# VH-VL binders against Small ribosomal subunit protein mS42, part 28

Target 1, 220 residues: Small ribosomal subunit protein mS42, of Schizosaccharomyces pombe (o74379)
Amino acid sequence: MSFQQRFARALDVGYKNFLSKDAVRNIFAYDNHLRGLVQKECKIHQTPYRVPSDLMVQSASDPARANLFNYSSQLVNHDFFFSGLISPERPSADADLGAINLKPGIDASFGSFGELKSQMVDVGNSVFGDGWLWLVYSPEKSLFSLLCTYNASNAFLWGTGFPKFRTNAIVPLLCVNLWQYAYLDDYGLNGKKMYITKWWDMINWTVVNNRFQATRIESL
Short names: E, the ipSAE of ESMFold2; O, the ipSAE of OpenDDE; V2, 0.75 times the mean of E and O plus 0.25 times the DockQ between their complexes.

## First folded at step 13 (VH-VL; framework fv_lacutamab)

Design w3 (from v4 with heavy chain T53P T55S N57G P58T T59N; at its last look DockQ between E and O 0.84; V2 from the best seeds 0.77)
Fold by OpenDDE, look of step 15:
Structure w3 (fold): chain C 220 residues (1-220), chain A 120 residues (1-120), chain B 107 residues (1-107)
Amino acid sequence: as target 1 above (220 residues)
Amino acid sequence: QIQLVQSGSELKKPGASVKVSCKASGYTFTSYYMNWVRQAPGQGLEWIGWINPNSGGTNYAEDFKGRFVFSLDTSVSTAYLQISSLKAEDTAVYFCARDFRYSYGAFDIWGQGTTVTVSS
Amino acid sequence: DIQMTQSPSFLSASVGDRVTITCRASQSISSYLAWYQQKPGQPPKLLIYAASSLQSGVPDRFSGSGSGTDYTLTISSLQAEDVAVYYCQQSYRTPYTFGGGTKVEIK
């Protein structure tokens, strides 16, 4: 199933109180554009087309394939971002229930969910330029933390994308898109803070919890 | 029906102990934090603390540390509040309340309250 | 601890009136605020969570607004059944704290 197929409802109605359908359509149009660019880069480098996550990993260590890395990484980030959102219609309050398993760690790491929100909003708003803000988990430390990456870099490759410098010490749990195209349509140039604030209410904590639990299982 | 049912009124002397129960029904007991709140006669609401029914983890407000102890019996979906060395100032209605919105800490389901009276 | 200052402590209004209750936090609480209604002999009832989200089953004449340190509960058209004490509560961090309450009566 394609990315747009998975989020067909969002394309139709947008995300209530967060992103209009037009904003979503524009973002997804950009996603399609990136996919085309990935295909182009694959041809240039005689690399078989694969899922963006594989292409991201494969191209991370090669400066000559920087474009392939950036485009594929951005697609991965897009997918991760939208996959972490509640339904566009917000039909279920159950999304919040996933937070129960996260609460002890969040409290220990940040003091409270409120503190976490404040920090994510403030840090995200303070980021100059394009990038992503991540909530990550460290299995070794059993702590949560925030990570900011710039441009198309991501927390999966610890921001740099080079395998030899890659660490498995952190696991991404959620992220917010801080690229201007993500919020300009609905929030304008000065609406970044509001954008992140509204995004907070759209987090699917069940998905976040699933990602968190997956990490714990892997450690067993 | 989702509900919390608390034990009956208590009359105690200073220095005694009391244990208030809160039985949950209609939902998965271990999936929601349980809060305790008290209200002195004619006064406002005061948060005592919470317990995680899944892990047993607790969080007490500073003024309630020591004499106030949360406990669980998950087999019967019941939370308990024990108060030791009771004082006259402990006279209040005690509520258990479910925290259903972890990200915002709102209490959507409340017990009917248990009146604890401490008098000599 | 975060102190919640609620005002007024008491208000009397007529049926159909617009009623406003305010709550001020000693620091920013980032919309981690709930409003409760308590009638005599009953436990508090959740009205609003996350500063502006209406709890299921609550009449839409109730609304919440605000940000930062300042928040407001509004009853657009006061009804006889709305006679109660109202409390705000911050859940930004523990310990959770409540406002002093507002007693609402009908003239």
Scores: ipSAE 0.825, ipTM 0.913, lowest interface PAE 0.6, mean pLDDT 93
Fold by ESMFold2, look of step 13:
Structure w3 (fold): chain C 220 residues (1-220), chain A 120 residues (1-120), chain B 107 residues (1-107)
Amino acid sequence: as target 1 above (220 residues)
Amino acid sequence: QIQLVQSGSELKKPGASVKVSCKASGYTFTSYYMNWVRQAPGQGLEWIGWINPNSGGTNYAEDFKGRFVFSLDTSVSTAYLQISSLKAEDTAVYFCARDFRYSYGAFDIWGQGTTVTVSS
Amino acid sequence: DIQMTQSPSFLSASVGDRVTITCRASQSISSYLAWYQQKPGQPPKLLIYAASSLQSGVPDRFSGSGSGTDYTLTISSLQAEDVAVYYCQQSYRTPYTFGGGTKVEIK
């Protein structure tokens, strides 16, 4: 199913108390534009067109294909961000249930969900410029932590320069889009703190837990 | 139809033990942390702690560590609070309460309360 | 531990009056705040969670507001059945703590 089809209800009505339908539509129009740019970059570099995540990995360490990386990485980040939100099609009744499995680790790493919220709001608001804020898990340390990435960089390829490495030190579980296009329409330039605060209530903790559980299966 | 039903009131002497039960019905017991809260006569509410119904992991407020012990029987969807070495100051109503938004920590369903009276 | 200071301890008002109860946390709790109503001989009943989210089945004359350290429960038009003690509770950090309560009576 296409990216737009997967989020058809959000495009129609937005995310109540978070993002208006016009803001959502503008973000998705930009996403569609980036998909066109990916196709053009694939032609330029004679790279077979693949899903954005494959293109991101293939181009990650190649300076000649920096545009392909930036565009494909941003598409991956968009998908991860929106897939982690409570869908307007399924109200929040069961979205919080996944948090029960996360609570021991979140408490150990941050003290509480409330302290995690405070830290995400404060750290995200302190980022100067465009980028992404991530909740990540380290299997080696058995700890959650926060990570900021700039521009189109992401937590899936922690640090630039690892081409394909399934055993990296961190696993991304959740992100929030800190690019101005994500919040400017509804919150203004000075509204980033409120945007992150309202985003917190939209987190689908069942999705976050599913991502976390997939990490534990790989340890077997 | 969601409810928590607690065991009956108890009259105990100092030094004795008591075990209060809290039976859940109408929901998936293992999906919600169980909390215990007490209310001394004429006083406000005091959080004792919680138990994770999946793992049995617990968190106790400092004043309740040691003598207050939570346990579970998931086969009958029941949580327990055991208080040993009872003191007069333990006289109170004891509530169990379900945390339905555990990412925000709010108690939507409460048991009816169990009165424990400690007197000579 | 986070201390919750609730004010006033007691108020008396007429049916139809707007009633306001405040709760102050000793540190910022990021809207990790619930409000409960407790009638004599009954357990507490959840009214508001996450500072401003109305619990299902609670009349919309109840509302919650506030942020940081300062939170408010408002009853827009007091009814006879609203006679109770009201408690705030923070869940930002364990141990969870309650305010001292506000007894609301009809004049």
Scores: ipSAE 0.724, ipTM 0.888, lowest interface PAE 1.6, mean pLDDT 90
ESMFold2 (binder alone), look of step 13: mean pLDDT 94; pTM 0.961
OpenDDE, look of step 13: ipSAE 0.793; ipTM 0.901
ESMFold2, look of step 15: ipSAE 0.676; ipTM 0.868
ESMFold2 (binder alone), look of step 15: mean pLDDT 94; pTM 0.960

Design w4 (from v4 with heavy chain A106V; at its last look DockQ between E and O 0.02; V2 from the best seeds 0.00; counts 0 for: pae E 15.1 > 2, placed apart)
Fold by OpenDDE, look of step 13:
Structure w4 (fold): chain C 220 residues (1-220), chain A 120 residues (1-120), chain B 107 residues (1-107)
Amino acid sequence: as target 1 above (220 residues)
Amino acid sequence: QIQLVQSGSELKKPGASVKVSCKASGYTFTSYYMNWVRQAPGQGLEWIGWINTNTGNPTYAEDFKGRFVFSLDTSVSTAYLQISSLKAEDTAVYFCARDFRYSYGVFDIWGQGTTVTVSS
Amino acid sequence: DIQMTQSPSFLSASVGDRVTITCRASQSISSYLAWYQQKPGQPPKLLIYAASSLQSGVPDRFSGSGSGTDYTLTISSLQAEDVAVYYCQQSYRTPYTFGGGTKVEIK
């Protein structure tokens, strides 16, 4: 299922125990707004409209195209965030099976999944302002770690990491949206911690594992 | 049906060894960690450790390191617990239990238990 | 190690009564708490995981709540078939540890 299909379905049912239909609707509206802004920026800069990931990479090194970068990057982040979630209807009881290949590394890096959760909740809750919290993997170090990016920045471009250049210094595996619009509708101004806590239960570890395995294969 | 079937009761002398088997059926054996839990007569539950059924890597609680050894035969979807140098205090029912949710470490499927009695 | 203190150790109630069992962890376990039911001669049965998630096939009269260090198992209407020993278990970190158990009987 594509991101857009998942998003569309979520509009009808929401994410049970995580995001209401209304919250999803608002996020979707913002996503569409960003897409419109990307189109406008493409016209301004006489750049053909492409998928957000390509536009993000193309505009990353150009200060004059900062808006295009921010808008496209945010769309990429949105896609990555939601694609890492279980189905809105939560039909798959096996989504957690993907964690089996992650467990040794998670245990080594954080001590346990419980400790990882605790750290992500605490770190995410401690972030002031808008941003994203990432779980990333370093193939060279064989370690998992947390990375926080601010505003529309992401872990894909962290360091020299253009997808095209496959620097593989770090590989994003999952992320949580820490922008206020992501949690205010359902959780309120003081509900960030609860929001992240509930997000944890929505993680599709099969997707995370697929991302993890893909990187490992490429690095070997 | 998803189930874990364990080997039968064991009566051993102190100093002897015992090997308990746990055969899985109805699911992919190598997709779930296998845990071992014991229960002394009239007592509570005690976690011994787990084994990664995919890699074969075991993890033991500190109190069980040394004499307790986990092993696998993936060809027959079976996990084993071996206890060497048995002591009277090892008398207990031993359970194998499947780790259902890695992200939460809960045991949804249990074997019926194997009673190990150590007596002189 | 994380110590789990379960209370009460024994509980006697009537059919239809609301029953509550508590479990306290020596430190925060971030909802990594499960509840099991064990009947005589049987292995434990998973009832609740992640502090409040009901396992498939478990009657909805069972519910779990709590956060941080304090957690509760509730049976909204005790039934005769609910006679058993109940255990809490933390899976926040290894070694996994269980509460001491609560024996539930019918008056």
Scores: ipSAE 0.809, ipTM 0.915, lowest interface PAE 0.6, mean pLDDT 93
Fold by ESMFold2, look of step 13:
Structure w4 (fold): chain C 220 residues (1-220), chain A 120 residues (1-120), chain B 107 residues (1-107)
Amino acid sequence: as target 1 above (220 residues)
Amino acid sequence: QIQLVQSGSELKKPGASVKVSCKASGYTFTSYYMNWVRQAPGQGLEWIGWINTNTGNPTYAEDFKGRFVFSLDTSVSTAYLQISSLKAEDTAVYFCARDFRYSYGVFDIWGQGTTVTVSS
Amino acid sequence: DIQMTQSPSFLSASVGDRVTITCRASQSISSYLAWYQQKPGQPPKLLIYAASSLQSGVPDRFSGSGSGTDYTLTISSLQAEDVAVYYCQQSYRTPYTFGGGTKVEIK
């Protein structure tokens, strides 16, 4: 399925108590615009269009293709962000075993889920400018931490070489979009803190735990 | 297992046509361009062009415009190279090659090659 | 268009020797440079992409370096199985072009 097809319900009704359908539609309209820009950049550089994650990796170290990196990285970040949210189809489904499985590591790294929430809200609100806030895991250190990336930068390529980033340094588990287009419509310029606070309640901890468990399996 | 399997060798007379097939398996065919590269006997490698496997839009290197035609059958994940009005100088091994995920215009998966021999 | 000049065209070395192959582009190609290994009767096999990135499954005795117009493939300790023709290839602009090849043999 296309990205829009995978989130058809969210485009139809939004995310209750988090993002209105109009806000979701505006974010996806920007996503569609970026997809058009990626296609144009691929023509300029005489490269075939392919999935954004491939284009991101291919362009990451090339100044001549910086636009292609920025656009494709942002598309990857959008997918990761929305894929980590509780679906509108299941807004209060089942006990979240993901959070239970993550608790020992979260407690060891941050003290509690409550402290993690406080840090994400405070760090996210204090960042001036556009970017992304990430929960990441270091397999080497067995430690969770927060990472802020600016503009279209992301945690998938942070501190690693191609294509080794998933096993040798930092593995992203969760992100929140801190670009103004993500929160301006529903929260206004002064509502960034409320946006992050309401986003916290929408985290699908089963998805986060699945991402975490994949890193543990791969470490063997 | 990702692989490209090409049709068998061809012996042709000058003026004839040949159609080489390249069947892909183990990946989403329409997500990667297909390239064609040739190698004349005892010679190096020469890029012929590519085809967008999602749209069917081909691009040819200038020296190959005209007699060389790329096509697709996406229902069977197959790309084709047709060469018309064959000349002796078209004698070569013809490879299909898939674009590499991690670098533009780099080919990570190659077909086994199809030898086309054109003789009078 | 971009010409790729590869040297040497032939070399003969002993098992364990360090082997170096060079490739020069007629203009800067910004590290859009790949190296392939081709054994008789086989298609090319990708070794190095982006000038210095090692393809998965390729032994770490292979390495690539260079920038701008000048690029190098190094085999740190030649093995019997490395007998092949090696090609560089630029992917900076179409038409994609290959070097003339370097035939590597064991003495």
Scores: ipSAE 0.000, ipTM 0.501, lowest interface PAE 15.1, mean pLDDT 86
ESMFold2 (binder alone), look of step 13: mean pLDDT 94; pTM 0.957

Design w5 (from v4 with light chain R24K A34N; at its last look DockQ between E and O 0.79; V2 from the best seeds 0.00; counts 0 for: pae E 2.9 > 2)
Fold by ESMFold2, look of step 13:
Structure w5 (fold): chain C 220 residues (1-220), chain A 120 residues (1-120), chain B 107 residues (1-107)
Amino acid sequence: as target 1 above (220 residues)
Amino acid sequence: QIQLVQSGSELKKPGASVKVSCKASGYTFTSYYMNWVRQAPGQGLEWIGWINTNTGNPTYAEDFKGRFVFSLDTSVSTAYLQISSLKAEDTAVYFCARDFRYSYGAFDIWGQGTTVTVSS
Amino acid sequence: DIQMTQSPSFLSASVGDRVTITCKASQSISSYLNWYQQKPGQPPKLLIYAASSLQSGVPDRFSGSGSGTDYTLTISSLQAEDVAVYYCQQSYRTPYTFGGGTKVEIK
């Protein structure tokens, strides 16, 4: 099922109290434009077309294919961001239930979910330029932390030993899109802090917990 | 049909102990932290602490560390508060409360309260 | 610990009046602020969570607002059944703490 079909309800009605349908439509139109650019770059570089995550990994260390990396990484980031939101179809208390497994680690790393919110709002608002803010987990340190990435960079490959032995490993769990196209329509240039604040209430903690459990992370 | 049903009122002498029970029904007991809150006669609300109903790991407010002990019996969906070496100032209504949407720390379901009276 | 200062301590108003109760935290709590209603002989009842989110089954005459350190509970049109003590509570950091309460009565 296509990316747009998976989020058809959000395209129809938006995310109440967060993003209008017009803002969502504009982001998805840009996403579709990037998909066209990825196909063009694959032809230019004689790279067989694959899913954006494969293309992102394949092009990550090749300066000649920097465009392919940027476009495919942004597509992966869009998917991760929207897949982490409470859907308009099912805005339920069940989304919060996944947080029980995360709470001991969040409390140990940040003090509380409230303190995590404060840090995400402050750090996100302090980013000058376009980029992404991530919640990540380090299995080695058994700690959660925040990570900023600029432009189309991402947390999936940051700190890895790719294409060499991994020296640091992090597991991305959650992100928020800090590019101006994500918040300008509904919040304006001065509304970034409010955008991040409203985004916090849209987090699907069950998705975050599923991501936490899926990649060799023992329960806390 | 979500309910928290607490044990009955207790009259105790200073130095005694008491164990208050809080039985949950109508929801998955281990999916929500259980909190304990007290209210002295004519006074406001005071948070005692919580227990992770999945792991049994408690957290206490500093003023309640020591004499106040939380425990669980998950086979009957019941949380317990035990208070040792009772003092007159422990006289209060003791509530258990479910932490709903618990990333927000709000209490949506409360027990009816258990009055503990520590005499003269 | 985060201290919660609630005002007024007592409020007397007529049915239909707009009632406003304030709660001030000793530090910013990022909208981790909940409101409860407690009637005599009953446990508290959750009205508002996360500063402004209305709990299921609570009448829409109740609303919450505020951010940072300053929060407000508003009853747009007071009803006879709203006679109670109202408490704010922060959930930003343990220990969770409550305001001192506001007793609301009908004239």
Scores: ipSAE 0.523, ipTM 0.816, lowest interface PAE 2.9, mean pLDDT 89
Fold by OpenDDE, look of step 13:
Structure w5 (fold): chain C 220 residues (1-220), chain A 120 residues (1-120), chain B 107 residues (1-107)
Amino acid sequence: as target 1 above (220 residues)
Amino acid sequence: QIQLVQSGSELKKPGASVKVSCKASGYTFTSYYMNWVRQAPGQGLEWIGWINTNTGNPTYAEDFKGRFVFSLDTSVSTAYLQISSLKAEDTAVYFCARDFRYSYGAFDIWGQGTTVTVSS
Amino acid sequence: DIQMTQSPSFLSASVGDRVTITCKASQSISSYLNWYQQKPGQPPKLLIYAASSLQSGVPDRFSGSGSGTDYTLTISSLQAEDVAVYYCQQSYRTPYTFGGGTKVEIK
């Protein structure tokens, strides 16, 4: 299922025990707004409209295209965030099966999934302002770690700044949106901690594992 | 049907060894960690450890390191618990239990239990 | 190790009563708490996982709640078939540890 299809479905049912349909609607509206802004920036800079990931890469090193970068990057982050979630209707408990391949590394890096959860909740809650919290993997170090990015910045461009140059320094596996608009509707101004807590239960570890395995294969 | 079937009751002398088997059926054996739990007569539950059914890597609680050994035969979807140098205090029902969700560590499928009695 | 203190150890109630069992962890376990039911001669049965998620096939009269260090299993209307020993278990980190158990009987 594509991101857009998932989003469309979520508009009808929301993410049970995580985001209401109204919250999803607002996020979707913002996403569409960002797409419009990307189109506007493309016209300004006489750049053909492409997928956000390409536009993000193309604009990353150009200060004059900062807006294009921010808008495109935010769209990429949105896609990555929601793609890492279970279906809005959670069709099966098997979404957690992918965690078996992650468990050894998670245990080694954080001690346990429980400890990882605790750390992500605490770190995410401690972030001041808008941003994203990432679980990333370092193929070189064979370690998992947490990374926080601010505003529309992401873990894909971390280090080399060019996804096309797969330095494989770090591989994003999942992320949580820490922007206020992501949680205010359902959780309020003081609800960030609960928001992240509920997000944890929505993680599709099969997707996470697929991302993990893909990177490992490429690094071999 | 998803189930774990364990080997039969064992009566052993102190100092002897015992090997309990746990055969899985109805699901992909290598997709779930296998836990071992024991219960002494009239007592509560005690976690012994787990084994990664994909890699074969075991993890033991500190109190069970040494004499307790986990092993696998993936060809027959079976996990084993071997206890060496048996003591009277090892008398208990031993359970294998599937780890249902790695993210939360809940045991959703249990074997019927194997009674191990150590008596002189 | 994380110690799990379960209370009460014994509970006697009538059919239809609301029953509550509590489990306290020696430290925060971030909802990595499971509840099991064990009947005589049987292995434990998973009732609740992740503190509040009802296992498939379990009657909805069972519910779990709590956060941090304090957790509760509730039977909204006790039935005769609910006579058993109940255990909490933390899966926050190894070694996994169980509560001491609560024996539930019908008056």
Scores: ipSAE 0.824, ipTM 0.918, lowest interface PAE 0.6, mean pLDDT 92
ESMFold2 (binder alone), look of step 13: mean pLDDT 94; pTM 0.958

